VH-VL binders against Jasmonate-induced protein homolog. Designs and how they scored, part 13

Target 1, 185 residues: Jasmonate-induced protein homolog, of Atriplex canescens (Fourwing saltbush) (Calligonum canescens) (p42764)
Amino acid sequence: MASTQAMGMTEQQKKSVDEMVEKATNMGVNVQAQNSAVVSMINQTNVSMTFNENHNWSGSVVGTGYPKSIPTKQSRQFIHQGDAKDGSQGAVVYYGSNANGEPCGWLLAWCAPTNVTPTKPNRVYVDCGAQSKFDTISWDTIKAKLDVGPATTNFTDVDTETTIAAGVTSTGSFASVGAAFGLST
Short names: E, the ipSAE of ESMFold2; O, the ipSAE of ESMFold2 at other seeds; V2, 0.75 times the mean of E and O plus 0.25 times the DockQ between their complexes.

## First folded at step 5 (VH-VL)

Design j20 (from i6 with heavy chain S31D D57E; framework fv_iluzanebart)
Fold by ESMFold2-Fast, scan of step 5:
Structure j20 (fold): chain C 185 residues (1-185), chain A 123 residues (1-123), chain B 107 residues (1-107)
Amino acid sequence: as target 1 above (185 residues)
Amino acid sequence: EVQLVQSGAEVKKPGESLKISCKGSGYRFTDYWIGWVRQMPGKGLEWMGIIYPGDSETRYSPSFQGQVTISADKSISTAYLQWSSLKASDTAMYFCARVPSYDILTGYLFDYWGQGTLVTVSS
Amino acid sequence: EIVMTQSPATLSVSPGERATLSCRASQSVRSNLAWFQQKPGQAPRLLIYAASTRATGIPARFSGSGSGTEFTLTISSLQPEDFAVYYCQQYNNYPYTFGQGTKVDIK
């Protein structure tokens, strides 16, 4: 099962997280320092999705960087290393198409603070819809929404019939982030 | 269905410049990287570098960094390999190949190949 | 860079016999290993990726196994069209590196 809407992480998602942590360690990245985020994305649409942009509030992508594209029905992963003060806080936007061939975008934002507490919890914020929605992004507005966001969320844009689900959970001193970019039925 | 078609054979003298091409069809060109591989006469395969046509990001093998330039024109679904000044040691078959998107788990894989371009450099 | 070493350099086999080719990586490449077939005057053809997954259109007589540093390509019943040079390639780390090749030749 490739969906992040399932309760907790699947066994396949746990395996992928373990493999990413091992690979990062072999590359000299300590994912447990600074509360890094290990991010997995699945493209549940019928078309390849292409990386459009990112934003960093704290931390930065490491290793192989952001995947340039996510082929249809496949998953891609990246590691975002947190900073010592605020941990890993960032966002990515991928572009693709809906069932009607209209240009669409999917936005994932996450917050994995250096020290997770009830007042500084892991958070996600998601959005999707027409590509034009993401041509001019107010990152301050996205940050304000992320700051009050839950650890698990989903959103459906009725007009484009696009959907996105995401979650973040701690796996020790680092966070696992999962997102599914999809279409509604 | 998926095809990579390369330009024809070239015969050049040392010091001349050269640009060879690789045209993709049957897929969305900007969804894949294009890689270049050298095969010297009677020898094995050597990876030279790759390019992502969507933004022209390149990655070179250390042994080819500064020796060649890889570029692409996404408007005509074509990637290029070029030399500013050829040497006799550049005599080889050059292949282009398609590479899926890369990440920390999956890596790159050459899944479809062009037919090759033979480059002969002699005085 | 990761060095890929193939053995043997040449393997002489009769049609219908089993051929076993080895590939060793100087460092772990996990399962990010591919096998290619190249016939004289032709482009390489992808046979196996992710160490053991057959590419589309590749006959069942070709199988791959292994992980980490030790990999094997097996051709269970060699056909006349299988006489070729075989290369392994790691795609775990830049730069991507190929083995030197194993030539499968007729006895």
Scores: ipSAE 0.202, ipTM 0.659, lowest interface PAE 3.5, mean pLDDT 87

Design j24 (from i9 with light chain S30R G50A T51A W94Y R96Y; framework fv_iluzanebart; at its last look DockQ between E and O 0.03; V2 from the best seeds 0.00; counts 0 for: pae O 13.7 > 2, placed apart)
Fold by ESMFold2, look of step 6:
Structure j24 (fold): chain C 185 residues (1-185), chain A 123 residues (1-123), chain B 107 residues (1-107)
Amino acid sequence: as target 1 above (185 residues)
Amino acid sequence: EVQLVQSGAEVKKPGESLKISCKGSGYSFTGYWIGWVRQMPGKGLEWMGIIYPGDSDIRYSPSFQGQVTISADKSISTAYLQWSSLKASDTAMYFCARHSEYSGSYLDAFDIWGQGTLVTVSS
Amino acid sequence: EIVMTQSPATLSVSPGERATLSCRASQSVRSNLAWFQQKPGQAPRLLIYAASTRATGIPARFSGSGSGTEFTLTISSLQPEDFAVYYCQQYNNYPYTFGQGTKVDIK
C-alpha cells in the first residue's frame, strides 16, 4: 500500500471540485467562452489567499487578470484564452497559510487543447506545500507532467498538512477547470 | 447587506483641493475592484478608473490620467477620489461602483453603486 | 479605446409598447457588455450583464441580445417605471467605456 497517499480524491474533495467545475461552466456559458480554459478555484483554508505567480505555455488570461485574492471559504474565477494552435496551457500559484499559520503555496496547472481529442485531452497538475517550495519552480518539469497527466488529480503535503484537488471537463467550445485549495486536517 | 456609502455634497471654488470618499460594507472590501464614474450635469456616464484595494492596483481612463487621484484605505474599507486643484468643469455627480459578482467576480460589470456625491465648483 | 455608440438618442414609446435600444462597439467586445438604467437623481442600476443575462431582481420584460459589436436591449411591454435613460457599457478592454445613453420617453 506504499505510494498510494497521492491518489484518489476524498468524497469532500470530489464534491468541491465538481462544484468549481460547475461554476466555471456557468461563467464560460455566460461569456460565450471559446478555445479557452475557464478556471474556478475555492479557498477552503482559514485565511485569505494571495496571487503569487502565473506561467503560460500557450494563451493568456483575459479581463482584469488573475484574481488577486481568494477570501477564505470563497471562490474566484478567471478565463485563460487559448491560442489558435496550442489552446490554453498555463499555471497559477496562490499563497496562504496552513492551520498553524505557516506560509504555504498551492499550484494549479492545466492543459486545454484547441481541439480536444482522445489523444489530446484536457489535463491538470497540482502541487502544494511550504511556500518556499515555490521560490524556484521548474516549469519545464511541470509541463512534462501535464503532458501525461490526468483530467482529475490531487496532492497532499504531509509536512504542512495542505491539500489540493482539481478536475477539468470539456464544455462545448471551452474547458471547465475546477480546483479546491485546502488543508488535509 | 452589500453597500457603498459616499461622502456628502461639496461646494468648492476653483483652485481648491478636494477628496471624496466611498465606504464599502457587507463584503470583503479588498477582494473587489471599485470604480469611479463621472456624470456631468445633463450628460452621460464616464468611466474614470478603478482600484483594487487589496494591493492598490489602479487603472485610469486616459481622459482622467493625471487629472484625479484614485486611492483606498483598506483598514477602513474606503476608496477615495481626489483633486489637487478643482476647475469649474469638475462640477458633476461622482459615483463609486463595485464590480459584479455574477457567475464569479471576473465579469467586471458594476452591480453595486454608491448614492453619488455632487461636487459643485463655482467662482 | 473602444467607442460605444447608442441609438437612438431619444426613443418615444407608449406604455405597453415594445422598446428596442441599440448599442454598437467600435471593435468586438465578445459578450462583455452590460446595460444600466438610470432615473433622475438616482444611481445607475444594472439590468443585464454578459450581453444577455438579467441581473438579480430585474423583471423578465427586460432582455438583452447580441455579441461582438452589435447589441440590443428590449423592453417587451413598457411600464410607467421604465421611462429612464439607458446606458450600455463594455468591459472587454481597458479603458471600460459607456455609450452616450438612450432616453426612453413617454409618447
Scores: ipSAE 0.006, ipTM 0.591, lowest interface PAE 9.5, mean pLDDT 88
Fold by ESMFold2-Fast, scan of step 5:
Structure j24 (fold): chain C 185 residues (1-185), chain A 123 residues (1-123), chain B 107 residues (1-107)
Amino acid sequence: as target 1 above (185 residues)
Amino acid sequence: EVQLVQSGAEVKKPGESLKISCKGSGYSFTGYWIGWVRQMPGKGLEWMGIIYPGDSDIRYSPSFQGQVTISADKSISTAYLQWSSLKASDTAMYFCARHSEYSGSYLDAFDIWGQGTLVTVSS
Amino acid sequence: EIVMTQSPATLSVSPGERATLSCRASQSVRSNLAWFQQKPGQAPRLLIYAASTRATGIPARFSGSGSGTEFTLTISSLQPEDFAVYYCQQYNNYPYTFGQGTKVDIK
């Protein structure tokens, strides 16, 4: 079956993001995470992915921290406790490989304000591609793009045939973030 | 004055290449997304894609992926929309527009628009 | 993609009357909805964002309401300069999508 190389969000990507948002919501209810983002990520690549780095604009990860690895075709979750004033705003970068065995990276950023309003909504920003793209990250640039980002997004890097999709929604006093890290092949 | 100024009208034949421009002034060009919107004669607006000039992050609507190329030259504060081979169905008005932030608000909407570039493709 | 449907296609009103324009999304866009005005030969102009927030310089006679899938733009006392085509746009999901437009014409 042909892949959706360089196409927008597929029905499969939407289903994956929705499932991850649901996992995040279930985790958040159990831990009563107020003013927090609960993040669920699924690795749809052919190899394990490894945590590379994070950035915090407001808030910080809690518990055991960021999952150190996400095995192929499995999901992992974390909780990011929001700052009382600005909520949960952060980013993670995971490394892995594409179908050709080339080193690649996937970046997920989220903004979950303490008080979500129409003019201060939940937002996400995603990027993926060659690992070298993430050797020098301007976090100020990522923040500027995140601040005007949509609630649901996707990106496909044609050169590496990597894809990423993400969504965020508010449930009670916390935000549920779902993301799918994948390949377009 | 924050302003986007587009290149002039173009008349082309099918198969020809074309590159139109959108020049920003009065603001920090590298700090805002620039979007491209198509309006076919007598029709509504269609979002084509966006570029962040500061790092050349480019996102295409699925309907336009592979149909056009979006780029920018930050040294002259100019964004571009390009076709390698025009079709008669590319006849339309093309607008560029800036996404902006309002005080205390995260806004992902087009607040400043160029005047438009009319592209006519006929044999 | 999210489909935006506007109604009516054309609305004929007299100056001083109220105009009510509708916009429906095929799935929830929360409050991530904008309204634009376009006059012949001109670029679109942002009127409303976040469903109900007026953009800078937009007269108070323009108001937006709604959330989720149902949205309304109201012009409380139509002025001669308000005869134009109006578009709604969702920015909740990529790709961003516009409605087909409502033409507000003089009766």
Scores: ipSAE 0.670, ipTM 0.870, lowest interface PAE 1.7, mean pLDDT 89
Fold by ESMFold2 at other seeds, look of step 6:
Formats: C-alpha cells, structure tokens, sequence
Structure j24 (fold): chain C 185 residues (1-185), chain A 123 residues (1-123), chain B 107 residues (1-107)
C-alpha cells in the first residue's frame, strides 16, 4: 500500500532542487543568459518522462526548445527568454508513471520578472498526480497561484504517490529554476 | 470592504470533533489563498497551512500535517479548519487570513485577517 | 524550514521616541519578509511586506529595511497606539514561518 509523505520538502528534495538550481546557474553563465529563466529538471522516477505541453504568459523557449524526454535519474535543461516588459513566465507538463505503472503528470510553473524587486520576486508553482488531472488545465488559475507563490515549494499527491519540488533564485541577469520530479515512495 | 468573518468561540472536551469556519466577502473568494494561523495562549503566531478555494489545492505545514483538515466550500465563500479528535493542547486562538492585492499583482503576505476563533479544550 | 529569530524579546520605549526591531532568518529569504502588529485581543495587522513596502493605510512612521538574513522594523516616533507585539514572517520558502515576536512596552 502506498506510503504517505510529509507535506514539507524532504532533505533529498532540498538537495535535488539545489543541484538543479546549480546546473541551471552554470548553464546560464556559460551561455551568457539575460532576462531569462534557465530551467533544470531531474527525473527521479523509475521510467522516462515525455514532454506533454507548455504554456507561456510571457516570453518563449529558445534554442532547441523543451526537452522531449527526461530519462530516469537524469536531468534536462532549457532556456526561456523573457520579454522586455514582463520577463519570463511559463509552465511545462511532463508525463510519466508512478511505482505501480499508472500514468501520471508533473507540472512546473515559474515567474522570472525582467527586474526582480521586493514587490516582484521570482516565484514557482508545482503540481502532480494522475495524468488525467492535466487533460484540462486552467492556466488562469495556475497564474493566480503562481503570482502569490513562494520562491521554493513542493507538492505530493497522496493518491498516486507522486511528488515534485522546485526552487528559483536570481543569478545576475537571469533566474535559475531547479525542479525534481519524483515519487513519494 | 474585504472581510473574513470567523465562527464563534468553542468550548469542547478532549476527543470531540470540531469544525470552525471563515467566511470571505467583498472579493473573489476562489482567486486567493486562505491560510490558518494558530496562537496558543500567551504565545506567538504559527502558520498551519493554506488552501486555494478555486480548486481545493491544500498545503500544510509539516508541524500540522495529520493533525487538522483544511477545506473550503466555494459556493458559500467559506473555508474550514477541522479536528476529528480534539486534545487539550489544541486550546488556542485560530485565525484565518488572506493574501492581499498590490500594484496589479497579489501580495504574498497575509493582510486581511479574521477576528479569530477561540477554541478551549478542557475536561 | 527557515527559522526566524526576533530581538529584542521586549523593547521598552517612551512615546515619541524611535524603536528599532530586528529579525534574523536562518538562511537567505531575499526580500520576501513581512512585518505584522498585534494588540491584545486583536487579530494581527500587516505593516510591511517585501521587506520595505508599507501596506495600505500604514502610517509613514513605520519603515522596514534589510534583505537576505537580517531585517529591521523602525518606528520613527512611537505613538500610544503602537505599543503592541510585532512579528516578522518569511515567505521565501515553504513552509512560511513567523518569528517569535517582539513586545514593545511603554517605558
């Protein structure tokens, strides 16, 4: 029977998110990213994850785009270029499976303003669960939650035993976003 | 006027159940997070968790996970805090609070607070 | 979990004088820091958010400063209605956490 996880980030989640933020930072420095969110995601599940969709409130992905897959226990990255006024604000959904082989989804959203200020901080929002949860997404609802969200957060879906954690920090001229897609078991 | 109005004081015995309420008015109830904060007698403020009534997304403090249930009924703009079995240590003042609006964005801090619900658990 | 530590526990000041309250975070919270005022028998009231921005309707004598791990709340000319307990709260990382409070007493 599935194990219940605490609502707060585990030490493993904190470490994984910090490592992904570091990977995003290193990439952003290496390519001289500006006014962007550099996003690094690690798949901590037992199967490969497949890209499902994205949403843009501001800005767009650059280069080779969103990773089409994230192999088990590996990480992948992308850069989302912000516009001049509103920065980089977007979301991605990846599909995979839980420990029982049931289809599941992981959603990561970020807000990286063009100029980070005390009243316009970097923010993240996360969600996960059964794949069907993501058949009809209310992007307005997610944006509302994102706009009042923290710089670091997590979520665990008890029914599917899936979990997700994410964090965002400023690195000079860009935001570094790290996320860990996983299982709560 | 944006308001959060909480249910009245409760006097209960250990082992009893309890559900207290927080009714929002003057704003779009489903568009803002509602949080619950405990204040034990003579002590400071403790964040218990939050709910987004629009889709019932609930996030608990690890310190309160499993101890309480947060819920909402968006049809009557009301959030709830619930115990299945009260303990004497649950004696406290309980506040609900909402995130505020600022300069075209949501404020991340709690700026509208309910008046509080005093819960007394004694045998 | 980020621990917020306030000092002093109690601050005794005379009306008309300046009060300075401190709040320290166990790790950086950037500027995601709020200050609340609570009078006996009342709900808390938001004073400052984003470390330094006054909430709507808060008098100019209240000011906040700081970033990272160290923050201050200053009351430039203490009024009789300002004698209360003040709490800081970080909202940089889940779970959000409050400091233990600073009581501002009349001297």
Amino acid sequence: as target 1 above (185 residues)
Amino acid sequence: EVQLVQSGAEVKKPGESLKISCKGSGYSFTGYWIGWVRQMPGKGLEWMGIIYPGDSDIRYSPSFQGQVTISADKSISTAYLQWSSLKASDTAMYFCARHSEYSGSYLDAFDIWGQGTLVTVSS
Amino acid sequence: EIVMTQSPATLSVSPGERATLSCRASQSVRSNLAWFQQKPGQAPRLLIYAASTRATGIPARFSGSGSGTEFTLTISSLQPEDFAVYYCQQYNNYPYTFGQGTKVDIK
Scores: ipSAE 0.006, ipTM 0.518, lowest interface PAE 13.7, mean pLDDT 87
ESMFold2 (binder alone), look of step 6: mean pLDDT 90; pTM 0.930

Design j6 (from i6 with heavy chain R28S Y108F, light chain Y94W; framework fv_iluzanebart)
Fold by ESMFold2-Fast, scan of step 5:
Structure j6 (fold): chain C 185 residues (1-185), chain A 123 residues (1-123), chain B 107 residues (1-107)
Amino acid sequence: as target 1 above (185 residues)
Amino acid sequence: EVQLVQSGAEVKKPGESLKISCKGSGYSFTSYWIGWVRQMPGKGLEWMGIIYPGDSDTRYSPSFQGQVTISADKSISTAYLQWSSLKASDTAMYFCARVPSYDILTGFLFDYWGQGTLVTVSS
Amino acid sequence: EIVMTQSPATLSVSPGERATLSCRASQSVRSNLAWFQQKPGQAPRLLIYAASTRATGIPARFSGSGSGTEFTLTISSLQPEDFAVYYCQQYNNWPYTFGQGTKVDIK
């Protein structure tokens, strides 16, 4: 059925996430990143997306900070420097609009431990939907979900027809995070 | 101590609706994901979806999106799996399972399982 | 989705012998792999997670190894209670997926 296919990660999303992971990896190598998450995000919606908020469980963003905006069909990157004990654990929320012009939000959370092991792997958690969904974020709840999350995931909100996909992988001494913020239509 | 207790076996006809339950006890119900796993007769295990009862965040496996509804009622520590219209191909054993915490275990794992609910759909 | 393939479909072993079960992923799942045991009429029981970490209460004769796409479950000295169906499951990608199972039969 078309509905079941729409709810899973599409071939386009898989390619986009892989491309973003590659961009993150290239950036991380170029700046010799260590104990950090290098994040690359692509906006596959029809309008510009704007940074709304972040949360740090461990570590903090470095350099020029979080990209203020991500223009339509373009990608932006940032580096989140991990602390020595727990590494890089954070989240970002971007606002934009769906195909109908309704206010929507996209949330990306990642966990990149200082020492990645089989029992302490890299993880991601994603969410998207109406902007109002992100008015009262429980960061403790997001953390609980992130802590048992996979390394690659996606979510589609049927009501707003928004979608998000993300993956994380280790590259030497840093983690590469790729994410695609999009629409299901 | 920790237990997941599922509702009893069901025998249904195609086209009928059904809602089965999984009641958690001995832990903080709103703090852990509950997953549903299908096992067709003589076949292997298939993830259907998961729900976080604290905020009803629900994630379906692609094959089951739109085919079933997963929900939870925090007030009675119960998760549900529901069909609006059963098909003969829904005949299976259905298990619920709780996810362990990050502090001890990694990833999304089954550390506690319900006993299973057998659903038979035939005419 | 990631496809998990187990081999052999059926393994016939005598008590006291070593059993080796294989699980292959269609793409890398790193070490995010678990093994379950299921007996007829019962819920699955977690044996191994993180490819090689034994779950609480699981006897030392059960061991897991591998990473990436190739994984092995070994039962070093098979006991009568070990005759069951064994499933591997990846949890690297959502949706999580199981292999089709390996049935371990007597002799």
Scores: ipSAE 0.485, ipTM 0.846, lowest interface PAE 2.6, mean pLDDT 89

Design j8 (from i6 with heavy chain V99H D103E L109P; framework fv_iluzanebart)
Fold by ESMFold2-Fast, scan of step 5:
Structure j8 (fold): chain C 185 residues (1-185), chain A 123 residues (1-123), chain B 107 residues (1-107)
Amino acid sequence: as target 1 above (185 residues)
Amino acid sequence: EVQLVQSGAEVKKPGESLKISCKGSGYRFTSYWIGWVRQMPGKGLEWMGIIYPGDSDTRYSPSFQGQVTISADKSISTAYLQWSSLKASDTAMYFCARHPSYEILTGYPFDYWGQGTLVTVSS
Amino acid sequence: EIVMTQSPATLSVSPGERATLSCRASQSVRSNLAWFQQKPGQAPRLLIYAASTRATGIPARFSGSGSGTEFTLTISSLQPEDFAVYYCQQYNNYPYTFGQGTKVDIK
């Protein structure tokens, strides 16, 4: 009987997402980011997570690229530069393990338009679960879900006891994305 | 034209199981989220959860997780809401509603609603 | 969850008069706010989304405004068919939440 909820962040998840959004904002201000998504991710699992794959609908990662690993209880950041027309729209998948040592994956997708309007807002979509869930990703399906997604979201996979939470907000000329990859136990 | 057609009214006893349906037509069923909303007699609207029929990705409101099961059969363009054991407190009108995708409009909430299914649970 | 509070609970207005309905969110929902109309025995009908954008087929007398935590629905010249219950809904955070409704009744 898991006490974990599929929707509605725990207080710890809210705190973690807010801290990650703040880290993204500080990084974006420091490097004077423009027309980009600045992304900060924290690994709240008990093992290191490794970068598996990415997808770009518009824009591309810049600088040092996607962090190859996110150590246990640490955060990592990256910048995804938007194109002039559609802004920054992309996704990343990291692999790791749950509390039982089973291989699991965490997926974060974001949409940060060049000009944020009420009908074209910042959005996030998240998913997590068994690693096999991400063996064959339909990026068109993820895009369709992202395009109607909220500005903050969370998901808990009861079977693997994995969680993911994320939020996005505009900060001046860029968007700040914060995400927490975790366990429900 | 886009339509969501729900199954007819149900009268059940506590402890019985029930599965109600919502059939979509006039659009590509697998490309849109379908949500379920409860309205208890004389009260407001409560969001229960959503399903993406293309891959059965299902998201529940915390208040309804474990209380109901949302599913879909894409071969017949139908979404379902199911109870394993009904309670008197499940007496309500249940609506299904479509959440549009990028191809139509971004930043858009539920755009089309079914007519509702009245579920009455009494002894 | 985000709590949506609507006021007044009941608004009595004569045909041809202006009606103003309020919706407050417990935390910012930006502009991800919709208004629905529900008549007795019917499903809700989308009126306004993105705080101020009218849905297809909705008459110009309906307008929405606001952002963040404070929102307003205005019906500029109330028609007999406009007597109904009106609900606001935020879709900024999961779970999506509705206000308790404002009943617009004949004076």
Scores: ipSAE 0.205, ipTM 0.753, lowest interface PAE 5.2, mean pLDDT 89

Design j9 (from i6 with heavy chain V99L S101D T106S L109Y; framework fv_iluzanebart)
Fold by ESMFold2-Fast, scan of step 5:
Structure j9 (fold): chain C 185 residues (1-185), chain A 123 residues (1-123), chain B 107 residues (1-107)
Amino acid sequence: as target 1 above (185 residues)
Amino acid sequence: EVQLVQSGAEVKKPGESLKISCKGSGYRFTSYWIGWVRQMPGKGLEWMGIIYPGDSDTRYSPSFQGQVTISADKSISTAYLQWSSLKASDTAMYFCARLPDYDILSGYYFDYWGQGTLVTVSS
Amino acid sequence: EIVMTQSPATLSVSPGERATLSCRASQSVRSNLAWFQQKPGQAPRLLIYAASTRATGIPARFSGSGSGTEFTLTISSLQPEDFAVYYCQQYNNYPYTFGQGTKVDIK
């Protein structure tokens, strides 16, 4: 099907990323491809999603920062510049609502090492469900789960009927991280 | 020494409920994913799902979502696999197994396995 | 879902011979591949992870190779205790999938 849950960016999304890199450069930020992640998120829910929080294990967001809002059925991107030692490792949490109007959250964590090899792989970890699930995040626990995570994953929370799919690949210039925040109904 | 010890064999009728157990010892139970694998008679391995006992985060294979419930009781270092209503097609050997400790090469594969619990469902 | 295909379905080899088992992924799994041995009546045993890294206590006669979509498990000098079914598993993409197995019979 025409599902946008597959990892990867459209040509329009790539152009938007290029514009963000240019803007960051004009602000004095040097974006280094070898240790950076370009993260694309699509909101497949019926309402706008709002940025709640982030966590950095290594690296930091560049440019305009994390998108504050992801409108329904639209995509937003950000660049996370990794540090020289450990690359880009971070997480974001967005809030929204499910089909019944109940408050829900979606969590994406990624690991894109400075040099991706079989011994230093790209990884993702995802979670979603009731917004209250994210009131007491243990970032050490998330990191432990991320550290054994696959390059592509998905999860559905049956109680809230929310779903999330994500993946990470090295495509040349940057590590590409894609995520779809959605509903199972 | 890491050990996973499973409950004994079960003989059930279709429609009955069942809960089998897997007790971990020799490691920090709350810090490792633990999961379940089905092996139908004479067939290969099918992973069913995993749980992180520290926060009860549970991930099911799409083929088993809604068919079984995976849970854990961290106070007694025990994971569970449960059916609300058994079918003859649930007849199989069920293994519990642990995912590895963090290592740069680690991933979602099983490093230590329980001995298995044979479940037979027949009328 | 990534489909893992193992070949051959069965191998008949004499003691001391080299056994070569193949595992193919329907799309790239990088090096995120594990091999397991299951003897009759026993639980599976981890042999290899990350395509080529031997698990603790696994004899040197077992070796793994490959990356992407094509992987090989080699048993350099097959012993009677190696009579078993061998499974590959990918852990690159959720859902994590096993191959159907290769049965090794010692002649």
Scores: ipSAE 0.007, ipTM 0.577, lowest interface PAE 9.2, mean pLDDT 85

Design k10 (from i10 with heavy chain T98R G102E Y107F; framework fv_iluzanebart)
Fold by ESMFold2-Fast, scan of step 5:
Structure k10 (fold): chain C 185 residues (1-185), chain A 123 residues (1-123), chain B 107 residues (1-107)
Amino acid sequence: as target 1 above (185 residues)
Amino acid sequence: EVQLVQSGAEVKKPGESLKISCKGSGYSFTDYWIGWVRQMPGKGLEWMGIIYPGDSDTRYSPSFQGQVTISADKSISTAYLQWSSLKASDTAMYFCARDLYESGSYFNPFDYWGQGTLVTVSS
Amino acid sequence: EIVMTQSPATLSVSPGERATLSCRASQSISTNLAWFQQKPGQAPRLLIYGASTRATGIPARFSGSGSGTEFTLTISSLQPEDFAVYYCQQYNHWPFTFGQGTKVDIK
């Protein structure tokens, strides 16, 4: 109960995560076996957001894949199935716009190791700003920052007035990752 | 030997600009986050912000956002803390410090600290 | 932001005695807690990270424990050089925050 609260998930997001896990399990996805990550993203901007790209360091998305869009003020979820050695480590980038209608991007990266320990903890890295910031991404640089990341974080880009918050917590069966893509105004 | 060496003490008047420095040596400067911590006279420690010198990614504590600028010049292994207009309330000891682990490790507390730069702002 | 509260503000102990310092977080921070020692006129020194792991060169008399919201630093047999101010810091939630400090003083 405390774990999804630490990530800042709404009660509706927590219910949506539970529903997605049940549905995925019924479709033959073993969320519990590989320390998979169940990722919930809420769009707190004023327009719909669209999936732009992903990167996998360890594991891969399963089921219906990454949500193609996240409507304004709604949440969407996906399951990223970890491998036995390194668990779930990945990133997603969504595009949208800020309050002024300028094109912007939001990046979420997470690491949910197969065996979470104090020396190999759950961690996240986030970034947001102008869409051009994400036209060419150095995934090695993102991984270096993710590898020193905390379990919860947030960032505000003053120039675009965009913000992003994220957290990751183990639930005993899988890792729960929450993220809010938003505006600072 | 890992060292962080800070610039010397400053005495300034309100409204003046200031830029203090923190030079790293004995390690790969671009592989570690470097942060700044404020300590007001007789008070505790306040985390201000942090920079990754490899790409100048900078993150601020909300209470310091817009009050200071953190930057780094990786070619000379130096991080900076800057004020455009000082206030008397900026009077404090300012420490720079290095994250405990190199790039590819987890966010950790600071392990190596500079000696501190005393900034006094008075009319 | 997570608020860190330390107690007591001042602890008076004699050399050779055990000192116990407390640190409380306003929300769960797992084990992502560090302890620092600061002597007058000096920069802080890292003592413990991960709630219980001693930093390099730190004597065995320093030990940390706790998880979630309640943490303790213990100095099992206080030496003259241990009289200092001690700070806890959480690094679980951005931005990282420090407690207000506990001064360990000679009785």
Scores: ipSAE 0.007, ipTM 0.485, lowest interface PAE 14.8, mean pLDDT 86

